# Designs tried in a protein design chat: VHH binders against Endo-1,4-beta-xylanase 2 (XYN2). Part 16

Target 1, 142 residues: Endo-1,4-beta-xylanase 2 (XYN2), of Arabidopsis thaliana (Mouse-ear cress) (o80596r5to146)
Amino acid sequence: NIVMNGDFFAGIEPWYPNGCEAFVVSSDPFSSEVMSADSSSGGYVVVTNRKETWQGLEQDITTRVASGMNYTVSTCVGVSGPFNESAEVLSTVRLEHEDSPTEYLCIGKTYASRDKWVDLEGTFSISNMPDRVVLYLEGPAP
Key: E = the ipSAE of ESMFold2; O = the ipSAE of OpenDDE; V2 = 0.75 times the mean of E and O plus 0.25 times the DockQ between their complexes.

## First folded at step 8 (VHH)

Design w1 (from v1 with S31N S54R R97K; framework vhh_lunsekimig_d3; at its last look DockQ between E and O 0.01; V2 from the best seeds 0.00; counts 0 for: pae E 15.4 > 2, unsure alone 63.4 < 65, grease 24.3 > 24.2, placed apart)
Fold by ESMFold2, look of step 8:
Structure w1 (fold): chain B 142 residues (1-142), chain A 118 residues (1-118)
Amino acid sequence: as target 1 above (142 residues)
Amino acid sequence: EVQLVESGGGVVQPGGSLRLSCAASGFTFSNYWLYWYRQAAGIERELIASIYYRGSTNYVDSVKGRFTISRDNSENTMYLQMNSLRAEDTGLYYCAKDWRYDSPMDVWGQGTLVTVSS
């Protein structure tokens, strides 16, 4: 898994909000093992003040990827909203080029609700390395 | 039907202790993050403690070291052990089920009153 801090054990970094507000609900310890269950840790980030579907958390992964390799992205997502509504959540990679238009790869999709956390998994590969590679999560329409 | 029922509130002297319970039904208890909130008179409800489904805990600074949240998945019950109680801890204590801390929770209990007075 190429995503750093995908379960937010160490707060929000290296994730950052894009066009929205975000805050962390978590404890400080980063451990998940049976012999220290009371110290096992995880958390989540609440994203608010979204105005467009593409606004959410993103992470620059340029230095962690290379062309010709396959990568798997895995995280858990949930949404807020009316009970029993499911909402589409996407995992997208954008490839920013200095001398050409930005490319967008939809690498994973799931449907989430306020009732439960769901897995969002995706895979991707890059044929030609761009100048920047950014992984981001897209939520439902605001 | 999803329900949360708080109990264990009462009147105690400053420095005393209470243990609150939150009995849960109607959902798979072991899969959810759980919360304690409190509401003092004239103040909005505030999150004071949370417990992750894998066991990690979080507390606001004002209760760290004095309060301990725990869960017993076999009894579908969450607890809040409150030690070294102060007058400022007086209020209604609610348990809640949801992973969002500053939004209305999906399910709330009715609240249990804690009064710390001489």
Scores: ipSAE 0.000, ipTM 0.118, lowest interface PAE 15.4, mean pLDDT 67
Fold by OpenDDE, look of step 8:
Formats: sequence, C-alpha cells, structure tokens
Structure w1 (fold): chain B 142 residues (1-142), chain A 118 residues (1-118)
Amino acid sequence: as target 1 above (142 residues)
Amino acid sequence: EVQLVESGGGVVQPGGSLRLSCAASGFTFSNYWLYWYRQAAGIERELIASIYYRGSTNYVDSVKGRFTISRDNSENTMYLQMNSLRAEDTGLYYCAKDWRYDSPMDVWGQGTLVTVSS
C-alpha cells in the first residue's frame, strides 16, 4: 500500500482536502458523510461540506511511484448521512502533465452502506511519469 | 460547488484591448489546468488558451501573439489579456477547468461577452 498515514494518529498530513473540509477523529463513531481510515487503526478522517463527488481527501503520491510499476492502493472508506442505499466510492489517480492535459484514472470502486467501513482497493500503473500524481477518493453526490 | 465566474467583457473597437478575469472557487485552484474558451454566434465553442499550474501556456493560432493567459494561484483567479482585438474575436468567453474521469467535459462558467465592433 503506497498510501501514507492511514491511521491519522499524527494528524491529517500528507492528506489534504480538496474543495471541502476535513478533520481527524480518534474515536469510533460515524459522524459525517464521508470517512477515510486505515482498516487496522482507530483513527479516521471525516470529510464534510462536499459540493461535488470528486471533492474530498487527496494525497500527493508523486514521489512514491515510478513508471512501469504496478501499484495497489488500499483504503477503508465509509459513508454516513441520510442514505438508504449503498453509495459508490471511487479511488482515482490524477496525473498532472505540464505538456498535456490532466489524466484521471479510476483505479478502484466500492459500494459503502451507511455507517459501515468497507475496503476500497485499486490498482494502477504509469507508463510515463507525469509532473504530479495525486490520489483522491470520490464519494456519493452530496 | 465549483464556481467559475468570468468578468471583464465589453464592447471595444478593433485594435482595442480587454482583460478578462475568472474567479474560481470550490477546488484546489493550483492543481488544475485552466482554460479559456470562446463561442461566436452560430459557431461551436472553441478552446483558445490553456495554462498549467506552473504557468506554461498554450494558444490557438488565431490568438497567438495577441492574447495572454495567466493565473494567480494565491487569488484563485485566471486572466486573459486580449490585445489587438479583431471583429472575429467577438463572442462569449468562458473560463473552464478539467472535470472528473467519467466526465471529460470541462466545467464552465457563465461566460463574459466580448464585442469587437467599429
């Protein structure tokens, strides 16, 4: 797993929110619409005030990937709120190029039921290293 | 919500100048390519300029040497300096950003109207 700080015991970094708010919770209860956590840890991040599905927690993984390699990204995700149905959660890798348009790779999909943690696993490879590689999670429509 | 709000359009004579602005919100501004599009009456929308977060730029031939795209990441604002305006530059100008993987279409603002007329 190339994801850093899955347990969030030391704070949110190197994760950061994109177009939303995020905060670390060390307790167990589900309390917000989208959460990310390590499956083996007690800490998680709550993502709130999302207005778009792609808004959420991101992590720059540029320095942790190389061309020609196969990577697996594993995260534990949960959704909360007035959901009666399972919500789709995606893991996406954004490849930012200086000389070409940004690429978006959907690397994993899962469906999360309300107030339950589920594993989200994705795989990807990069043929040519971009300028930046960013992992982020897409949640249900706000 | 992602918002792109264009401003600065107006009526100018041929050879004149305008500076368009695009105020962005709802996303990490510095992480994305940004674009200017324009649409003349009866013609499909066309990409005219793009800018990377590092500042590298691209232009269509028709505006090269006349238009300059720039961005201020600290202010979440993109600009289009338009010099030596021509009648054929008349149209609605849109600010845009990349969208998500399953929506290759850009996110658009409402546009600002540029009219070049003698």
Scores: ipSAE 0.184, ipTM 0.595, lowest interface PAE 2.3, mean pLDDT 87
ESMFold2 (binder alone), look of step 8: mean pLDDT 78; pTM 0.772

Design w2 (framework vhh_lunsekimig_d3; at its last look DockQ between E and O 0.12; V2 from the best seeds 0.00; counts 0 for: pae E 15.8 > 2, placed apart)
Fold by ESMFold2, look of step 8:
Structure w2 (fold): chain B 142 residues (1-142), chain A 120 residues (1-120)
Amino acid sequence: as target 1 above (142 residues)
Amino acid sequence: EVQLVESGGGVVQPGGSLRLSCAASGFTFSKYWLYWYRQAAGIERELIASIYYSGSTKYVDSVKGRFTISRDNSENTMYLQMNSLRAEDTGLYYCARDWRYLDSGSTDYWGQGTLVTVSS
């Protein structure tokens, strides 16, 4: 599992929000579209104030990956909202280049509903190392 | 069904201009990254420009300052304005949609291409 602190046992670091707000909670939050948690009595993070599907928690993994290697991503997610409907949550790696377009690798997909945590797993590899590699979670449409 | 249809190609002299269009259907256009590729005879397709759903753009060095990519989300259409055309720009031009579920950022969704020929 390439994800550091995927169960949020050590707070939010090295995760950080992108265009949204995030809080570490070990209780039952009511107002989050995308949430991450462990299955073994850790904490979780509530993400709020999202306006686009791609806004959520991300983690810069540039120094932890190399080209030609296979990686596995695993985390737990849940959503909150006024409805008992499932919502699509994606795990995506973006490859940022200074002199070419950013590449997106969708590495995992799951459907999450309120009151239920689900696993989000995926694998990826990188052919050519970009300038920056960022793992991020995408939530449902706002 | 996802469809991308290129148009606007033709024959032009060196130094001339063309504007290519890419009409899209079958997906939520405004939510996707879009690309222009070109393919000269005997070589593989090359990515030349991209436009993000935010409107941000990127270009390869060989077209920077000469080509401009743009999008009109209300018309589900992407454009490539090509100025100061050179013989090396000759080729088949494809628009492409980013497909997030493909490994390494490859795209499976593209059109049939529109031919651009730069010659006397």
Scores: ipSAE 0.000, ipTM 0.110, lowest interface PAE 15.8, mean pLDDT 68
Fold by OpenDDE, look of step 8:
Structure w2 (fold): chain B 142 residues (1-142), chain A 120 residues (1-120)
Amino acid sequence: as target 1 above (142 residues)
Amino acid sequence: EVQLVESGGGVVQPGGSLRLSCAASGFTFSKYWLYWYRQAAGIERELIASIYYSGSTKYVDSVKGRFTISRDNSENTMYLQMNSLRAEDTGLYYCARDWRYLDSGSTDYWGQGTLVTVSS
């Protein structure tokens, strides 16, 4: 598994907030019928105070990916706030290069209704390894 | 919410010029491929120009040398400079987003369109 600490039992690491605040919650406040969100199997992270859609929780996965391999990333996401309609959530792999512009692989997309968990799955492959590979989720406009 | 809003359409004589704009919001603009489509009356919507996150552009043959697609990431706006306009360029022009970086042509959001009429 290229994604570490999906259940957040041991805290937020190696996830980290980018341009926002984040904290771990051990109990699920959502009464969801979605089977993918099992509150008894772990906690979740709340991301707040975002200023941009791309700000949120990130994880460096550089050391866990290789060129030419196919990967699938599965996450469960939810949105909260003054949303009247479903909000788009994207899974993105950012490829950072020392001597070239950063690339962005949008690998998955889902739509989340307020206060409900939904699955977000994405797939990707890297032809040439960059200097840094970062997985992050892009949420709705703040 | 993802939004794309076209503007700049109007009536112009053959040989004239127009500049269309597409204002984007609700997503990280600089990350995505963007497209201009057009649809003439009674004809299927046609992809005419593409611009990638890197700034690379592609055009259909019918608009090459006449149209220029560009983007300003600081303003979240895409443009289509149309020169040497012809009657056959008449139609509704749409901007669109490709949600998947690795899969070109995967358009998921469209604007409402702006009308371009080329007539003498």
Scores: ipSAE 0.104, ipTM 0.543, lowest interface PAE 2.8, mean pLDDT 88
ESMFold2 (binder alone), look of step 8: mean pLDDT 79; pTM 0.781

Design w3 (framework vhh_lunsekimig_d3; at its last look DockQ between E and O 0.06; V2 from the best seeds 0.00; counts 0 for: pae E 15.2 > 2, unsure alone 62.2 < 65, grease 28.3 > 24.2, placed apart)
Fold by ESMFold2, look of step 8:
Structure w3 (fold): chain B 142 residues (1-142), chain A 119 residues (1-119)
Amino acid sequence: as target 1 above (142 residues)
Amino acid sequence: EVQLVESGGGVVQPGGSLRLSCAASGFTFSSYWLYWYRQAAGIERELIASIYYSGRTNYVDSVKGRFTISRDNSENTMYLQMNSLRAEDTGLYYCAKDWRYYGSESDYWGQGTLVTVSS
């Protein structure tokens, strides 16, 4: 499992928001459509003010990956709000290149309903090491 | 629909300056990573500068210290300030934004603006 601080015990780092707002909470505020936390730790991060489905928490994993190896991603996600049905949550890795377009790998998908935490798992490998490797979570339409 | 329109290209002498603009519409400008690419004759398009939604910038080594990418979210416009221009900077300049869905994907492109550096 390549995810650092997946339980948010030490706050949000190394996670950071991409195009949205995020904050660490000891309790569930019911204000975000996507949340990521390890349910056994008692901490989690709430993501708000998303404008696109791909906006959410991300983590730079460049220093922890190498080409030619398989990696497993595992985290817990939930959706807050007045939903009666499941919402799609994705785990995506982007490969940023300084001199070419960014590549996107969809590595995991799950469906979350309100007030329930679910596992989001996936695997990936990298053929050629890019300049930056970023793992991020995508939620339902804002 | 997404639209990117470059402007500000032209003919300039070596050592001169130009400022390129990329007017954007049809998407939430402030949320996207944005890029400048250039294409010299006989060469594939190459990325030269990028700017994140946070304002962080990256440059290819050949333009570092001479070019500055910036963005104005209130005007939905990205800029490329090009100083100390050289003949090697001649080419067609494109702005681009990331497109996201499953798998690898080509960015959305503008039509390009031509920069010619000659004496």
Scores: ipSAE 0.000, ipTM 0.118, lowest interface PAE 15.2, mean pLDDT 68
Fold by OpenDDE, look of step 8:
Structure w3 (fold): chain B 142 residues (1-142), chain A 119 residues (1-119)
Amino acid sequence: as target 1 above (142 residues)
Amino acid sequence: EVQLVESGGGVVQPGGSLRLSCAASGFTFSSYWLYWYRQAAGIERELIASIYYSGRTNYVDSVKGRFTISRDNSENTMYLQMNSLRAEDTGLYYCAKDWRYYGSESDYWGQGTLVTVSS
């Protein structure tokens, strides 16, 4: 697992919110819309005020990946709110290039029911290193 | 060379409909997420719809139920069906093939097509 800070004991870093708000919760299992965490029971991050499904918590992993290598990303995710059905959660790697269009790799998919944690695992490989590699989670429509 | 060309804009009354098109070339169309943006006068450009590889679509709340984004990979064309148009939908509409830096900006889109909704 190349994801850093899965337990959030030291705060959100190096995770950061994209187009939304995020805060760390230390003990309460469920409190808001989309939660991201490692499988460890230390804490989790609540993501709120998303306007798009692709908005949420993301992490720059540029310095931790290399061309031609296979990587596995494992996260534990949950959804809360007015959901009557299972909500789709995706893990995506965004490849940003200085001189070419941005690429998007959907590396994992899971379905989460309200107030339940589920594992989300994905794998990916990069042929040519971009200028920036970002991992982010896409939640259900706000 | 990457090209995106928007068309289909025009003047329509409230409650009317328009269908926008985005003709794309210069890249593997089927391999990219595609987006519609719009910019009203005096307001920042906003993302309003996206369509993914699988055909999954996403919309901002203000256009949900009224707008439909679609793509024809065989024609390298993306569409935006706009129904029940409102005055606040007036603006310049752009198609894009990417976003950067937290999704706020796209490095490449076309000239845009103007949509004017007025009574």
Scores: ipSAE 0.006, ipTM 0.207, lowest interface PAE 10.7, mean pLDDT 84
ESMFold2 (binder alone), look of step 8: mean pLDDT 77; pTM 0.774

Design w4 (from v1 with S31R S54T R97K W99Y Y101W; framework vhh_lunsekimig_d3; at its last look DockQ between E and O 0.05; V2 from the best seeds 0.00; counts 0 for: pae E 17.6 > 2, grease 24.4 > 24.2, placed apart)
Fold by ESMFold2, look of step 8:
Structure w4 (fold): chain B 142 residues (1-142), chain A 118 residues (1-118)
Amino acid sequence: as target 1 above (142 residues)
Amino acid sequence: EVQLVESGGGVVQPGGSLRLSCAASGFTFSRYWLYWYRQAAGIERELIASIYYTGSTNYVDSVKGRFTISRDNSENTMYLQMNSLRAEDTGLYYCAKDYRWDSPMDVWGQGTLVTVSS
């Protein structure tokens, strides 16, 4: 698992929100947005004020990956809402280049609900090392 | 509901030009990579052009220099300008948004027919 701080014991770092708001809680209060936490432990992060499916938490993993190696990503997700319905959550790696288009790798998909945390797992490898590698979660349509 | 609607097809003579349009709705158009495919009778759809969210483009060799893909994020519309058309360009043309590896690609428009005949 290359995800740092997946149980949020030390707060939100190195995770940060992308076009949305986020905060750490030690309990399981509901909110209107996508949540992520380790299912066997303590804290979690609530993501709110999303306007697009791709807005959510992300983590820069550039210094922890290399080309030609295989990686497995594992995290836990849940969603909030007035109804007990499942919502699609994606795990995506974006490869940012200074002088060429950003590449997007969709590495995992799961369906999450407010009643339980579910695992979101995926694997990937990188052929050509970009300038920046960012792991992020895409939530359901707002 | 995700929707892609192709238009602009027709009958044209060899060497002629057509411009296809793909009107999109139900997703964040500006963030997705977009594609044009074509399908000749009895053949699987083939990718012919792609355009990334930044405007960067890629083409298969058979259409390079003749076809130009473009997008207008303010109109939620992708275009395919086809010049110097040949008989082998005849087929049904589809637009598509980027395909998730862990999910089957099942969002297609109806297609727009291009017929190149002399």
Scores: ipSAE 0.000, ipTM 0.098, lowest interface PAE 17.6, mean pLDDT 66
Fold by OpenDDE, look of step 8:
Structure w4 (fold): chain B 142 residues (1-142), chain A 118 residues (1-118)
Amino acid sequence: as target 1 above (142 residues)
Amino acid sequence: EVQLVESGGGVVQPGGSLRLSCAASGFTFSRYWLYWYRQAAGIERELIASIYYTGSTNYVDSVKGRFTISRDNSENTMYLQMNSLRAEDTGLYYCAKDYRWDSPMDVWGQGTLVTVSS
């Protein structure tokens, strides 16, 4: 798993919120909104006040990826709120270039039911290394 | 909510200058390509300038040497300095950001009107 700090015991870093609020929860109870966690631990991050589906927790993985390699990103996600049906959650890798337009790779999809953790796994490969590689999760419409 | 609010438009004579601003909120400003578009009456929207977080910029030929795009990440604001304005520069100016794979660039502002006339 290329994702760092899946258990969040030491805080949120290197994850960071994009256009939203996020906080670490160390307790067991399932909370609100979109949550990211490692399935092996009880700690998770709650993402709130999203206004767009793509807003949420991000992680810069630039230094951990190389050209021509195949990577698998595995994370555990949950959704909370007034959901009567399963909500789609996507994992996306954003490739940022200094001299060209940003690229977006949807690397994985899952459907999460309310108040239930589900695994989200994605795979990707980069042919030409960009200047920055960012992993983020896209949740349901706020 | 993602917001981009353009300002600074107005009426100027040919050869004049204007400085447009784009106030951004609702996303990590420093991590996205930002763009200026313009739309003249009866013409499709035209991309005219782009800027990356490193300061790298691109311009369409028609504005090269006259327009300068810049950004202040500390203020979440992008600028467009327009010099040597021409009548053909008249139009509604929009700022935009990268969005996602299904919508790589989005415009959220209402635009700011630039009118160049003698």
Scores: ipSAE 0.113, ipTM 0.561, lowest interface PAE 3.0, mean pLDDT 86
ESMFold2 (binder alone), look of step 8: mean pLDDT 78; pTM 0.777

Design w5 (from v1 with W33Y Y52W; framework vhh_lunsekimig_d3; at its last look DockQ between E and O 0.14; V2 from the best seeds 0.00; counts 0 for: pae E 14.2 > 2, placed apart)
Fold by ESMFold2, look of step 8:
Structure w5 (fold): chain B 142 residues (1-142), chain A 118 residues (1-118)
Amino acid sequence: as target 1 above (142 residues)
Amino acid sequence: EVQLVESGGGVVQPGGSLRLSCAASGFTFSSYYLYWYRQAAGIERELIASIWYSGSTNYVDSVKGRFTISRDNSENTMYLQMNSLRAEDTGLYYCARDWRYDSPMDVWGQGTLVTVSS
């Protein structure tokens, strides 16, 4: 798994918001009871003030990837809001080239519902290294 | 609040030098690609230089060899060193970052005026 800080134990870094707002919420640090003995809870990040479906958290992974290798991305996602329907969440890699149009790879897809965390898993490879590789999450319509 | 603030503009004679600064706040400076643009009278705003987070740079032909873009991540500041200035370099200089790879730049500075005249 090439995603750093996927459980947000160390806060938001190296994730950063793209055109939206984000804040870190700790899971219950003072819990006197562990409901699952083998479960470790970290924090999570709430993304707000999104205006487009592609606005969300992203992570620059350029230094952690190479051409000709297969990579697996795994994150845990959820949605919130007044809607009761499931919502499509995508994992996307963009390949930025200094002198060419940016390329986009949709590497994973899941459907998240309110009040339930789901895994979002994807696999990708890169044939020719671009100048910058950015992994990002695309959420439902704001 | 995300901000970019240019400074260092002024009046300079042909052949002179000037160093522009772009002070950034409110975002993770080291993670973004950054740009200098200029706008001369009657001309559309033109990209003139860019710098990757890695330090790699690109320039339009008209400034290559005369201008140098750089960044100091510890100071959250991008610079444009302008040497061998010509009258055609006169204009309003903006720093910017891109919003997304398929959208207009989402943050612009206010601009700093450079006038090359004798």
Scores: ipSAE 0.000, ipTM 0.123, lowest interface PAE 14.2, mean pLDDT 68
Fold by OpenDDE, look of step 8:
Structure w5 (fold): chain B 142 residues (1-142), chain A 118 residues (1-118)
Amino acid sequence: as target 1 above (142 residues)
Amino acid sequence: EVQLVESGGGVVQPGGSLRLSCAASGFTFSSYYLYWYRQAAGIERELIASIWYSGSTNYVDSVKGRFTISRDNSENTMYLQMNSLRAEDTGLYYCARDWRYDSPMDVWGQGTLVTVSS
């Protein structure tokens, strides 16, 4: 797994919030909003105040990937709130270029029910390295 | 409704300046990458400038040092300051957004015409 700091015991880094608020929780795994966690730990991050589905926790993985390699990204995700149905959660790798439009790879998809952790796994390969490679999760509509 | 609207185009002499505007509505402006494109007659549309979420800017070589892309998130407006204009800068200028995985470069303005002629 190329994802770093899945347990969040030492804080949120190298994850960072994009267009939202995020905080680490060490107990009570079913709090609110969209959560990211390592399935083997009790620590998780709560993402709140999102304005768009694609806003949330991100991680720059540029230095950990190379062209021509196959990668698997595994995360544990949960959703909370007034959901009557399962919510779609996506994992996406964003390829940022200085001189060309950004590319997006949807690498994984899962459906999460309220107050339940589910695994989200995705795979991807990059032919030509961009300037930045960013992993992020997309949750339900705010 | 999500919308981008360009303005500021016109006729200028070589060496002159123009400032284009791109007014955005219907989406979280501050969370998107933004781009300026242009299309000259008989030529494919080309990317000329970009401004990232972080504020980082990039330019094609032909406009470096002459054009400046900027954004005002409080006004939901992106700008393109064009100085030292040349005849080859003539064309229809478009703004576009890019961020969401399911809608990259999905919104374009109608374009604003820039004509550089003596």
Scores: ipSAE 0.017, ipTM 0.321, lowest interface PAE 6.8, mean pLDDT 86
ESMFold2 (binder alone), look of step 8: mean pLDDT 79; pTM 0.785

Design w6 (from t7 with D62A E65K V101P D108E L109S; framework vhh_8fcz_2; at its last look DockQ between E and O 0.01; V2 from the best seeds 0.00; counts 0 for: pae E 18.0 > 2, placed apart)
Fold by ESMFold2, look of step 8:
Structure w6 (fold): chain B 142 residues (1-142), chain A 122 residues (1-122)
Amino acid sequence: as target 1 above (142 residues)
Amino acid sequence: QVQLVESGGGLVQPGGSLRLSCAASGFTFSKYAMNWVRQPPGKGLEWVSGISYSGDSTTYAASVKGRFTIIRDNDKKMVYLQMTSLKTEDTAVYYCAKGTPKYSSYWESDYEGQGTQVTVSS
């Protein structure tokens, strides 16, 4: 797993919010709408004030990847809402190039529901290194 | 049945020290992170400190960092909170809490013990 600080035991970094608010908590994970990275030791991040599905936590992984290698991303996610509803959560890698359009790779998809954490796993490889590689989580429509 | 039994509280002067203990049973202790939380008089619960399942990572609330130390012993199924330089603001009932299992991304929030009273007064 290429994700750093997936358990959030030491706060949010290197994850950062994109177009939303985020904070770390150590209490009941299903009291509000949330999105999280992998956590294995008792923390999670609450993501709020989203206006679009792609707004959520990001992690710049440019320095940790190389072309021609296979990588696995693994995290667990949950959402707030009525117990009978579930929401699609995606793991996406975007490849930013100076002189060409940004490429988007959907590397994992799952459906998360209230009061249940689910695994979100995916794999990817990069043929030619872009200028920037960003891993991010996409949540349900606001 | 999960059981957490806190002990080691008492009355102490400001600047004093106490060591709290938590004995755990009813679950595979080494698979879970553990926490200390406290409830000051007339206030809600506040998180104090956490320790990863292996003991390799520890975290502390800003108000106690540098004064409190969390320790675990997986063989004895024990968690400790070593408290030094105690202040009147540390007066509270202290609980230990079972954290998330190894390889989980969510928090278990049950505080099942009776707690142990710490009172810091002149």
Scores: ipSAE 0.000, ipTM 0.103, lowest interface PAE 18.0, mean pLDDT 68
Fold by OpenDDE, look of step 8:
Structure w6 (fold): chain B 142 residues (1-142), chain A 122 residues (1-122)
Amino acid sequence: as target 1 above (142 residues)
Amino acid sequence: QVQLVESGGGLVQPGGSLRLSCAASGFTFSKYAMNWVRQPPGKGLEWVSGISYSGDSTTYAASVKGRFTIIRDNDKKMVYLQMTSLKTEDTAVYYCAKGTPKYSSYWESDYEGQGTQVTVSS
């Protein structure tokens, strides 16, 4: 499993917020912010105070991926807020290189209606390993 | 040498649409993310939108999300910005920028073009 701590029962790590705030919820069915969770456990993370769509919860998966392998990432996402339409949610793998431009791979896409959980599945393969591989979700405009 | 030539700017009314184009040369276009940035009057440079090297990923500033669409054509070495529902706040000189926004400093200094003026006014 390349994604760690999907149930968040042990806290947020190794997930971390990028340019936002995040907190674990273990008992509430849904919150008013963009969430990412493994629906099987009931716990989820609320991401709030984002300024950009790509800001949110991230996880470094560098040490858990290898070149030439095919990976599938599945997550359950929800959006909450003043949305009248479905909001697009993307799963992205960021490939960071020390001596070359950062690459971004959209590996999955889904549309989430307000206050509903929806599955987001993505697949990716890396031909040449970068220095860092980071998985994150892009949500709707803040 | 890197060359970025922006075009498509103009004067439009609020609610109008405009499509910007950027012609790139002097580098391996398909290997770099491309961005649109803008400089409003009297303000600093701000990031607007980005697209990955392959076009598989796009991102937008919160202020333009849902209104702007970034597209690239690697065969033509072009990047486009379709702007809709334009607001007065969108008035700015728009530039193409090579690199990745926010996560690196590439775009902050690598806009080689003269930009194209977009004015949204009643």
Scores: ipSAE 0.007, ipTM 0.224, lowest interface PAE 11.5, mean pLDDT 84
ESMFold2 (binder alone), look of step 8: mean pLDDT 83; pTM 0.861

